# Designs tried in a protein design chat: miniprotein binders against a2bj90. Part 16

Target 1, 235 residues: a2bj90
Amino acid sequence: MSRSARRKTSALNTVLRVVEVFASIQGEGPFTGTYSVFVRLAGCNLRCPFCDTRYAWSLEAGKPLGVEELVEEIARYEPSLVVITGGEPLLQRHPLNSLVEGLESLGLRVQLETNGILPAPARDEQLWRVYHVVSPKDVPVRVPGAKLHPSWVDYARATGRAWFKFLVANEQHVREVAEYVAKLGIPRSRVYIMPLTPEKLDMKELLELHSRIASLAVKWRLNFSPRLHLLVQLP

## First folded at step 3 (miniprotein)

Design pa3
Fold by ESMFold2-Fast, scan of step 3:
Structure pa3 (fold): chain B 235 residues (1-235), chain A 82 residues (1-82)
Amino acid sequence: as target 1 above (235 residues)
Amino acid sequence: SDTVLLYIEFEGVSPEQAEEIRKWAEEVAKKYNLDVLIYETPDGELWVTFEGVSEEVAKRIAEEAERKFRELGVEVEIFFDK
């Protein structure tokens, strides 16, 4: 049974462990440039060496917030997009489905950022109807313990609501991504490559890296994701 | 060796049993040099994730969880590389 099938908690009785809620511009993926509210959930099932949000790794890093309270807080921003990120938000799948239900009831567009290790949504989950940006960590970056759950490919094909965003540093990484998505049957139209940004790049280095990866996206006929927030110095 | 994600859900858990599960999970993580994530739901379920576990070790951990906690009347559901 999916975790959704085991759900017994009403929206009023669910809590999420939340690290931060803030307004910004979505800097990455298919919704780049959108005025968004970011909800960072605590807890992660990976320990990526390049992780920018290590402060969110522990579930204890998050403050318990009720779903209704969180929906009200998000709604006050009047966002064009709600980005639910973390850590790994699917670790809190049960109360997350309640949050999505509340946000959808207000007509708000929701996007999840996920590492894709946990299964894709089942049709009976509220999560089935929202957008997902899946960031695999098995290829090309080879994080220990990372493996994309095969249900994400089926979900993407069935719904058209998932994209796959890969961190890349060079052309060999792009080749590995191209081979990986071809083997899994992921259409190139649903694939984004994004610069793997080392800590402490200056603006010139950051622009040069973006230019290089964007040029590779053109060459390999893949979509390009910037890290726009870094370029415009937003959180 | 192939690594898997081992995910275990514990339902019908008292606060005392929750502490036993947390202690067991931390001991298992220490024994096999693994990272463990433990989440407690608002309705008192415990969700335990072991990361980077070999298939052989994941099977042993799953068998131990079933043996130890089903005897205590806890409902145990095991998910392997989901």
Scores: ipSAE 0.000, ipTM 0.154, lowest interface PAE 15.4, mean pLDDT 81

Design pa4
Fold by ESMFold2-Fast, scan of step 3:
Structure pa4 (fold): chain B 235 residues (1-235), chain A 82 residues (1-82)
Amino acid sequence: as target 1 above (235 residues)
Amino acid sequence: SDDVILFIDFTGVSPEQAEEIRKWAEEVAKKYNLEVWITETPDGSLYVIFDGVSEEVAKRIAEEAERKFRELGVTVDIEFEK
């Protein structure tokens, strides 16, 4: 093996491609309202038409950053929650397990955001021990190539550390989500519906959309996720 | 020929086969001057991703993976993403 190829292999195990690191409030899911540091990893295995972070699609969009350096940077923020997002973070699974180990050693709570196409963590991975918000893109938004890996349902049942968050625009979408989770055996208590927000909503339209989707969550007995950061104008 | 992301999912993989697939993927990345990402799971699956590949090269890599590893009893699933 050449030195260049060996260096690439080593980097895959100890270096993450990172697009951005910033402090904000978690605006979505079960930890809404928590002071968090967001770590956006580069690379994605989908090309969603509604994607807000297209700049993170390519692995080349990320700067290589060592696990130890990244842990130190995150720790300086003194966060209540570390949110690892992307792209698709599980594309960088091996160095991600090392990152999680470092963060847990500092007593930091970690949440991973994933599209759920790649398999759920195994019991011997560090990722087994952290929280996961799985955002399937096969239903109702029907992104080409999206298919939830069935291991996520088993992981959720075994650990109680996964929730499923679905983008919805209307009641038909909510009905499709209800049918989908029933077929897979996902408990309603683990399901969130969240507004699918078009790019050019004013604040009144954004609030009205949130109100409509929240009302549907009550009607269908599902959990509701806002996009709080959009309502309070945070990144 | 726009660049694509090539996903190759290997399932039913032994530990020895996983090492062979990893070595193959690194050699392919070097040959075509690509970055490669490799994710292993304890259920005997290995997920290989090549980013920034031309469609022509992606097709050749996919055909090579199918030829080399399906004969060994490994399930090989290939997806192209723009």
Scores: ipSAE 0.005, ipTM 0.239, lowest interface PAE 11.6, mean pLDDT 82

Design pa5
Fold by ESMFold2-Fast, scan of step 3:
Structure pa5 (fold): chain B 235 residues (1-235), chain A 82 residues (1-82)
Amino acid sequence: as target 1 above (235 residues)
Amino acid sequence: SDRVYLRIWFRGVSPEQAEEIRKWAEEVAKKYNLEVYIEETPDGTLRVLFEGVSEEVAKRIAEEAERKFRELGVEVRIEFEK
């Protein structure tokens, strides 16, 4: 291998394909309400029928961006939380670990959003040290190919840094989630149910859906995740 | 680490070629005792991810994919990481 080929390989290992970087409020999960910078990585290993970010499915949708440049861009926002999402960010695992290392060196808190198909972080990865919101797509929404990797349950127990967020439309979905997490041994304290928003809803319909799912969370003794950004009309 | 993630994506794929690629990927996964994730998009792009592959085996798989499917007019992109 030539020096030129070696330089190209090195650049690929420290380059992420990024769809967008923007500041907003985290609207979902355990950090709801936090001033955050969102980093949407390109590429996904699923094709969920209800997906709102279909523009991120292809790796081609992402612009190549160096890890150092991306860290500097994120830091300019002075966020309380950096949310790395996608597509599926673990598809770009090696440069993602480098990004996390850079962000942690600046004292920034990092949260990853993942579908949980790829394995949980190993202890020698920088990703081991950050927060993970895992969104299984095998239950209740039954997306083909969407099997949760069992290592995520072990990671959650070992670290206390993973939560499981499930899209639900009705009480039958909540029952299926309750059975699923019981079977896998996921503590209820780490389980969130979140409204599955089908098509464009008006604000009254959106609020009524949130109210219904929140009431089910109380009934079933699970945590509730809103989609706060939709309710307050932020990106 | 001597183990890598091997990512291969195929573009401009016909339905017949997609079936051939899926069968090839499953055979490779079985041969080397690997986990494989295969996803097809509505635009005719097929994505294949092999987990926990030795660098030597990853190189061989990548070379085979490039040789076999580029000859059929399929656009093949290969990426790997540790």
Scores: ipSAE 0.000, ipTM 0.104, lowest interface PAE 21.7, mean pLDDT 80

Design pa6
Fold by ESMFold2-Fast, scan of step 3:
Structure pa6 (fold): chain B 235 residues (1-235), chain A 82 residues (1-82)
Amino acid sequence: as target 1 above (235 residues)
Amino acid sequence: SDEVTLWITFEGVSPEQAEEIRKWAEEVAKKYNLYVEILETPDGELIVEFYGVSEEVAKRIAEEAERKFRELGVLVYITFEK
């Protein structure tokens, strides 16, 4: 069954359950430092032990917003980047494709953050044309039920529009990531390692952790993602 | 650091052309002593990935792929990854 064989009816494609919309700086991944609007969608298909956004796990946490209303709200911020995050945004895939269409019609750059359990976009989806940061949860911090859908590797190769971002605490985690991406055929240039930050780190500890993980990125020839918003105390 | 991963995406590929691309990729890998991975997407695209290639050899392979397969009507996209 084709992933693109989903209803295109406007009634099904016009409402998203949205937890919050806010302007900030993208603190993570390939677009670190970009002035962005964050759209946090409700609902998640995982229950990660280290989740910082547990308030978004339920679909009921989201307010229903029409796609056109949401596009207009986002546009008012005049962002350089629209970051669609959650929960897991692909749980609301149908209206999400409509949102992406609206944002692209305004020339806005869109990035999705996804856990990669649900399939990657098909060519006839609007989501095929935007950027994806995939955060697999099957390595190195193994979350029950998490498994990267194999189509994400194919999507990354076909489009050059997906990167894989891994939370790491130490060199053993980096080794496990290196083995994982080699086994799946993900090029090192598409891989980011990012500090796994415990909630109770002071600023000195946070900076020291960033320094250690960045040094490991150099050693293992992987890209490094900070958590810049934590370092500069933004949401 | 002079080595790259060369990704070549082939779109609009018939089954006969897919077989020709797979054979070509294996021959190139043997010729230059490279590791090659070949993937077919659900949309029928073929992705060929050559690992640990010098930039000069990668450019040569990319040029060959463009010449050989564009003349067969295949859409060819090239990406160099470090």
Scores: ipSAE 0.000, ipTM 0.095, lowest interface PAE 21.7, mean pLDDT 81

Design pa7
Fold by ESMFold2-Fast, scan of step 3:
Structure pa7 (fold): chain B 235 residues (1-235), chain A 82 residues (1-82)
Amino acid sequence: as target 1 above (235 residues)
Amino acid sequence: SDTVFLEIYFDGVSPEQAEEIRKWAEEVAKKYNLSVIIEETPDGYLDVWFEGVSEEVAKRIAEEAERKFRELGVEVTILFDK
């Protein structure tokens, strides 16, 4: 990286487009049940038909916030975990690295949620040292333009800091996930299947879906992710 | 005017292909009167971003990058930041 490029990118590292910041319980993935602050960044490189956060698709949906101001806001919650999500947070990669550096300097644990289309972090990025939950959109619910970047598999093996989370509705989806992860060499220990929840399920239907997908996780020897926040009616 | 950042990531790049990508990016920047930032990482990928790009021009640049470099076996990831 040239000095000129570094100075120029540094100017871009000061501001993030932020949709919302709120405290809740992490309802998904390997840190389910953790008291967390959620930071939703604006912008997304996909237009998923099942997306429940369409309001975050545009960068213009986000309010510009300085990295230092955002760090201070997050710290006031005293969270056990900071969850950076979006849209696709890696679209704001440079200021995101600065945010991560600020959060780490306070001893805060950081988890990124990403669709995995963009490359995994390089060793010289602050993002290299934090946790990543990658949600591929190329299987089983195929989204046009979605393809997992192969560097995520290498990153997961090298660091032990990435997991792969797949939305599934039935056993055929689980079979497709099993074939996909075997083909790419993703260890089963790093794979989560999670219920694909339609927008309007009552609590009985939601529990029945969770039970069915959890049973499939046992059958196929994969990890299960609930959507705990939906079960306990938190944001 | 609606101007955006166009970010393009290249992975699986040989040293010869890296030089070709850098040359292409500089030629594109000159052709459309854009600022360009080119970063090469120790892990062997190239990050190219163009500043002050109209949405129409960004789409044309993205199509050219995909056509030219995917044919060479390079993995190309394109972002259009509004």
Scores: ipSAE 0.000, ipTM 0.155, lowest interface PAE 17.1, mean pLDDT 80

Design pa8
Fold by ESMFold2-Fast, scan of step 3:
Structure pa8 (fold): chain B 235 residues (1-235), chain A 82 residues (1-82)
Amino acid sequence: as target 1 above (235 residues)
Amino acid sequence: SDEVDLLIFFEGVSPEQAEEIRKWAEEVAKKYNLEVTIWETPDGTLYVMFSGVSEEVAKRIAEEAERKFRELGVDVWIDFEK
């Protein structure tokens, strides 16, 4: 269902607002170390104080790209993984489903990164079939307006295609994550803790932070996500 | 034919415009017997979601939002979610 072309109205099924497309290594989550193409979509429904990609917050930050054109651009990189991120990619849900359909038709593996405020995919969406890394911002980092949609827990149980990645700075944060996932019934095997990195850490500080959070992951029997791209100085 | 979640968000909204949008959203929810969720970010972006809406009604609400709030100089973004 296309809409009349009026300034900032989103086009359905044909156009995405894209901030950047680039090749790198997935530095985070269950696919850490994978050669990936990153597709950063514009727009976000949160204003996290620790956000590294504030330039993607507005939909105006994205250039309109046709789904077919974007699929062809991604395919030229020959990636092992396509990482769709943003902002919040689910703000552009309908054309995103079309993008996923195009990428899967080429046999490409797709991972979506989402804050989990918007509902999880329904069974009739192309997004139902791809991997999701959900990064809740209600616990422990307490971003205003953040609340994990409960459908993400049901989706994770039904499909085995969602993991939950939490930003943590200290042991109190890890305790809060452990309590949160226990209350929601999220299996520990699906939970990652990741260092909450302050702006402008030097390499020694960054390594020390990674070491501390990794040790807490072992102590609390949770998975650990590095921020590998920061450690190896990739985008 | 299927039900969708209609997401509308409004960028650069003044407090007075935010109040008008909230009132409009609650009136629309009452008119069509829908659940509405409203949240805002500190920078003045306001998000309105109508849950479980038929595609026909979603189009009607989206057209009304564009007509009403773009005339007030508000940047309006619309998406339909399943």
Scores: ipSAE 0.010, ipTM 0.418, lowest interface PAE 9.8, mean pLDDT 83

Design pa9
Fold by ESMFold2-Fast, scan of step 3:
Structure pa9 (fold): chain B 235 residues (1-235), chain A 82 residues (1-82)
Amino acid sequence: as target 1 above (235 residues)
Amino acid sequence: SDTVMLYIIFDGVSPEQAEEIRKWAEEVAKKYNLDVEIEETPDGELLVFFDGVSEEVAKRIAEEAERKFRELGVYVEIYFEK
């Protein structure tokens, strides 16, 4: 590799396309209820029909921010958890590893939310050391082009730092999830089912949906993820 | 100018296919007078970056990558960044 090319690659390791940075409560997954700062990265490799963050689909939706300035901005919130989401954050893998390194140097705990299409972290990546919530979109919601990369199962087994979170609308979806995770060898203890929320449910309907999916989680011996931020009307 | 950075991710590549991709990328860079950067991930993915590419040329390069390497069983993801 030439020196010019190395300098260009190094620059890509220090700039991220960022849609938004905000403080809230983590409403989903294994860290539900945690005071968090959310970093939404631009770009996505899927076009899910149920997506509530379509504004982040394009890389153009993100403002270029240096890793150092982003770390400083995040640190000012004094969060218990940094949630890196998108779009698909792994599309910006190289500068994302640099961001994670900076955040870890400050003792901040990091969680990545990913669709799992791109490979899981390698052992020499900073991303290897942080938490991952993988949301497959091939089952049960059948998004075109969405196939879970098999390395995520190996990563989960090797590190204990990955969980799999599935959107479900009914018991047939839960059955499909149970069959899918059994086939892949994913332990039930690492599986969350979460309500697939249609647009414009009122609070009563939203609570009833949560109750139904939670009951199915008990029946099928899976973990339940709420969408707590929707119930308490936080971003 | 309406220039973009085109980056292409090649996954599921053998060592022989990786060399073919590198050669293709260098040839494309010469053909269009572009800078190209190629990175290999620890997992054996190849990331190919073309910077300062016109939108029209970027689309042509992307289409060629999909046609050429899809038939070889290589997983190809294509992204544009302005």
Scores: ipSAE 0.000, ipTM 0.131, lowest interface PAE 19.4, mean pLDDT 81

Design pb1
Fold by ESMFold2-Fast, scan of step 3:
Structure pb1 (fold): chain B 235 residues (1-235), chain A 82 residues (1-82)
Amino acid sequence: as target 1 above (235 residues)
Amino acid sequence: SDTVRLTIEFRGVSPEQAEYIRLWAEFVAEKYNLRVEIEETPDGTLRVTFEGVSEEVAEWIAELAEDKFRELGVEVRIEFEK
């Protein structure tokens, strides 16, 4: 077999397993407050105890959608931002690159949410050109198997298109994050800390938690990410 | 050159699991700069072959495949050829 015949990727670059597509406001990270369409891809390589989207863990949870059909569906919302999330969207890497190409051709801004276990984009991928919010689960929350791939640090340095968003519950978590990013050489300007929210918080408790974590962000000279959608009761 | 041909057969897979295995195999091939061939037999067995793999990396890939896909209820069979 020739090289291209040995590596058949056509079946991997035209269909995505999609759990849901919906319009909302981006509640987290550097684009907080932006009118967005969320594309939740199926499949995940982690089983986080605090996961709100356990229904997306299996690839079987996703409906097969062609890239062209999905691009058309997204475009109908006329979004300021397309947020591709999951599960772990990089599990569907090849068709994801095709989706990004289609969205970029329409002039749409794309942000990927990833756990960072799988490698960062290579220069020849369409994913190289878009924004990435990497949410490591190894520090401080210590999810088994959740080691950040070191290529994400290189990608962030090379492109300026990656930020690192960490779930934190208290000051000890913030200290662990500060030590972690210093050791990896991640600039503080690219680091967000975000409240780790338990399922049973009322609105007063949620606001108090946001206030505490925001105050720690000021103290430690890190960026703060709210969970704005939880505060305003959007999906 | 201490390289091996690593073949992993996945049996009892659903169409969705087969797609996931194809995605995983492509990811592994890119990460380790390997050539990969994926073949589906008429009985629904998915055969993934990595060529030119060092013995150490082949063993590591095999362990990752067993841990990952046996948890999903997939029967995994591994073969090393020198």
Scores: ipSAE 0.000, ipTM 0.105, lowest interface PAE 19.5, mean pLDDT 80

Design pb2
Fold by ESMFold2-Fast, scan of step 3:
Structure pb2 (fold): chain B 235 residues (1-235), chain A 82 residues (1-82)
Amino acid sequence: as target 1 above (235 residues)
Amino acid sequence: SDTVRLTIEFRGVSPEQAELIREWADYVALKYNLRVEIEETPDGTLRVTFEGVSELVAEEIAEFAEYKFRELGVEVRIEFEK
């Protein structure tokens, strides 16, 4: 079968529930500062107390889009990075693998953001070949029902394509993160701590929080992730 | 930096749609670290105001509101003030 015919048929059978697609600068994690297109998928398997994307929790928040249509929409932005986030993107695992295949065929770099409850990619998945930022919710801000799937640690060691990002408010949180990653054998080089930003912070408070958490990252020899988009008011 | 006051007025809103608009407004406020005020009139009109929003964020919010709530049959009116 021709590649074009197979591609067209696959797109007709594969649909993603998408909340939003927009261009911005990646404000978090290992690719902070990169011109990116964000694809927010609908649905989540957690109800985090400090979630800033609660609207995306329901699949009804998402518009059904075919994989081919979505690839074309993303490509029009000519991004340096495609960030697939949500909710929990791995809830739509099958069509997500097809999306990743389409994006990689265009030479686009892809990063997935996940809570890590669902298993890490298998070697035969397209998702095996892209970057993953895993945000465990079992520490330090414990979310009921959350537990990091152990396959993510193995995936990180095997591929070098996963990092672990933790929301922290104070030094006790950082200590708990350090103990957690040591117990699981996660290398510190793969660990980011990021400010837990409560509602109603002004810009001075937001900067002071970033400064405090960054200082703790130095003290504990962990990587620091800002929330740059909040500091500069980008989407 | 230049910021705007973004006001979005939703008319002909059912109680269920009003709840969705409030949830969306809270989502936007948390996502962008913004202050939001919501006023409801007895005729079911909701006025949502975001203060101190950068122009780029204000445009994104406005486009999403028009897209999402117009599809639900809600009349959406948008105003930008410096």
Scores: ipSAE 0.000, ipTM 0.253, lowest interface PAE 14.0, mean pLDDT 81

Design pb3
Fold by ESMFold2-Fast, scan of step 3:
Structure pb3 (fold): chain B 235 residues (1-235), chain A 82 residues (1-82)
Amino acid sequence: as target 1 above (235 residues)
Amino acid sequence: SDTVRLTIEFRGVSPEQADWIRDWAELVAEKYNLRVEIEETPDGTLRVTFEGVSEEVADYIAEIAELKFRELGVEVRIEFEK
């Protein structure tokens, strides 16, 4: 099938595979602390060993929802931010652009969370106009197949609407991140390091880990992302 | 015919990725109430065939297969037969 025929069919089929929709506080990245509605899309193009949302890996794990129905559901929360996450939301790129168009028409701010394997938005996509938090999995965590698409660096420079968020466990990981972003020419102001949290930490251990990674962020002159929702026991 | 046979061939597949493709194919077949046949050829190509699929659903399945597996370094080839 040609790409044009496929694109037309996808544009008429405005259905997303959705795992869950819920209100919470954005616990990570540049919008930490913002009252948000989270839209978790099904499907992922990676199988990260440390993944907390393995239930979202299959596209078939998601319920089919029309874009208009989903926009109405999101709007009922009256959020300051709509966080579209997954799996990998760019796997559902065509109906995702339609969702973004609907949300923007209501004046809602949209943030996408992506692993950055698929290309950054083109200027003719609705996704070009929203915020993106890119979580590369090639460094330092070295997930097989997790190569950052180079267009994300160009997109970040052109728009100022992308940040790069890295999971780190220790100072060696932070060094690897610093070298990686320098090599790619990613400005440090666009870089966040975030604690790689093991599944079973008590609150004392979780706070100590946050403190250590935050101290490394200061030392290496990078931004720090907490996992605030874990600290305050929100979803 | 308003229905098609959808064949998707996956090449460059690791054993773990083959398991993911089989699981995905079974879940798709269950969701759309389709018959699915999965064949592994001696060269390591995994061939997934869905029978009696509507053209709209076949196009959607093909798009999802490309998006999900091509970015993992798997070569995806799609054929529609009426």
Scores: ipSAE 0.000, ipTM 0.120, lowest interface PAE 18.5, mean pLDDT 80

Design qa1
Fold by ESMFold2-Fast, scan of step 3:
Order: sequence, then structure tokens, then C-alpha cells
Structure qa1 (fold): chain B 235 residues (1-235), chain A 111 residues (1-111)
Amino acid sequence: as target 1 above (235 residues)
Amino acid sequence: SPEEIVRRFIEALNRGDIEEAMKYFSPDATVHFPDGTTIRGLEEIRKLFEEFFKRFPDIHFEVEDIEVEGDTVYVEVWVTFTKDGKTYTVEFLFTFEVEDGKITEIDIEKD
């Protein structure tokens, strides 16, 4: 077919669709408080009702940036951690592996934020060697079509480089998370519960919610993640 | 644009949103497979997607490269899926013909 003969190949056109790049403090998960550069990739395989980043849902929302150019931009910030987030960054898996290779070659620590619907990294991927925070959307805030890929549990056990972060509003949500992680064999030491903030709260309400969810984390013997950036008013 | 229609279609597939994906097809659209099989019409194409998502619930389409020539859109796609506990990634070339804002033909070839 003449059409096939005229196509371009990714080896010469490795690009990422990028929504934004900015420096901040990691406000969530196991690296809370770390000076970080956030790279928000375009595209998402879900349409969550409580999504704060709806502007990143479409792949078209991202500007095409070459991997080398993006590595240089990130490096200028001199970050302690590079947080790759989105939408769903694994939608751009192959150029993402190239980005991770470039960042690791500079000695930079990389953390991926993912919804866990797509498979965990294979051993021959660059992504196998970096940190992953997986945010399942099948429990307790049930999003249609959102099912955690079972390979993430195997990856977490094999590498010690994955944690599971769940948005919770009340004790019933925490109970559902506890049952879910027990059923899947996810170690409690790798589970974080984080306050669900579906609408704008004043600072008093935000602190009260954080206090309540933190107390539940103690009660249920789970790790607690704040949303620190909301508390200190950073992006 | 033809590119925009194709991108929205692939996004719908990645969400498992068959209803949305079907909106991008012409009523008499055809899909050609590498083995020479051809599927014609909305009803048969819908059945195809229902079977694929049932057999491969984790199937994912990653756009590696996209090239547009008039109403023809060439998409190099890496398709990831799990079969019998093993995850595979296979490269395909999808060639889309778009007319009046609808996909009229998809030609699928292995890379």
C-alpha cells in the first residue's frame, strides 16, 4: 500500500503532548514536601466527576514537545523530584519511557502519577526503574470503566516502587478501601488515604476534613496523604 | 478537521466508550484487517468493538505518530493488551478515510 510507504516513524518523531510544566512542592503521597517539577501530560482514559484537571482530558490540549527539549526545560529547575502526571501519562507510554531515560541519565528522581488502568511497567521499560503512585478509580469513588490492572500489585511487591492512593470522604469510604486492598493483596504499608475535595472548601473546612481523614488513617492502620499544596496555597 | 475526528475516536476507544466511538462513523463505513477480512456497516462494527473490549478489557491504543494527507489520516498505533496473563504491545498502521466529518474507512496493517 502506497499510504503505508509514506508514513513517518516514531523513532524520528518522539514527542510528548504537554499541558504544563511548573515548579512546586509535592503535596501528596510518599514524597510530600519535596521540591518538585510537575510535568502534566495531555490525554486521559477516564472522565472522573470530581476531576480538577478537566483541561488536560483531551490529547489536543497538549503542546507537542520533543523529549530532549522537555528534559532541558525540567533540568533548569534543578528539582529534587520530577512528577509526571496528567490526565493519564501512560497514554503516551513510549515517548514517556524516552523522557524517563533522559531524566535518569541526569540523576533526577522521577515519580509517575497514574490511575492504574493501563498495565504496570515491564522489566525492559525505563518506567520499571522509577516510582509510581497509583490512584485507583474503581474504589471508593466508583468511575465507570475504571479497573485497576492486576499487574500493579505484582509490580509493587516485586520492586517496592509503587504505592496506592485513594480519595476518601468518610469512614465508609475507608472501609471500602480496606476491603479492596485486602482482596487484592495490597500491603497496607503501600496504601495512602487522602481527603476527597470535590468542591472548594474554606480553610477551616479543609483543615477539619484533613483532621478527620488522618484520624481514620490511624484507626485503620493506613498511611495518610495530605493535599499540602491546598493548605499552603501553591499550585 | 480529519485529524481531530480521528483523535477523538481513539480517545473514545481508550475510554471503552463504544457509543461515543460509533458517532464518528459513516453509516456505510468499512474496516479492513491485516488478514484481508472486511467489516461493513455500523451494526457489524459495533459488534466488533463489543467483542474486542469483552476479550481484551485492558486494550489500549497509543498514538505514536500521525500524518494527514487531505482527507486521509495515517496513524501509527501501539496496541497494548493482556492475553493469558502476558502483556503484549503490537504496532499497527491505521489508515483512516474521513468524509463530511465521518470516518468512512479504516485500513489496519501490522508494522
Scores: ipSAE 0.000, ipTM 0.192, lowest interface PAE 16.7, mean pLDDT 82

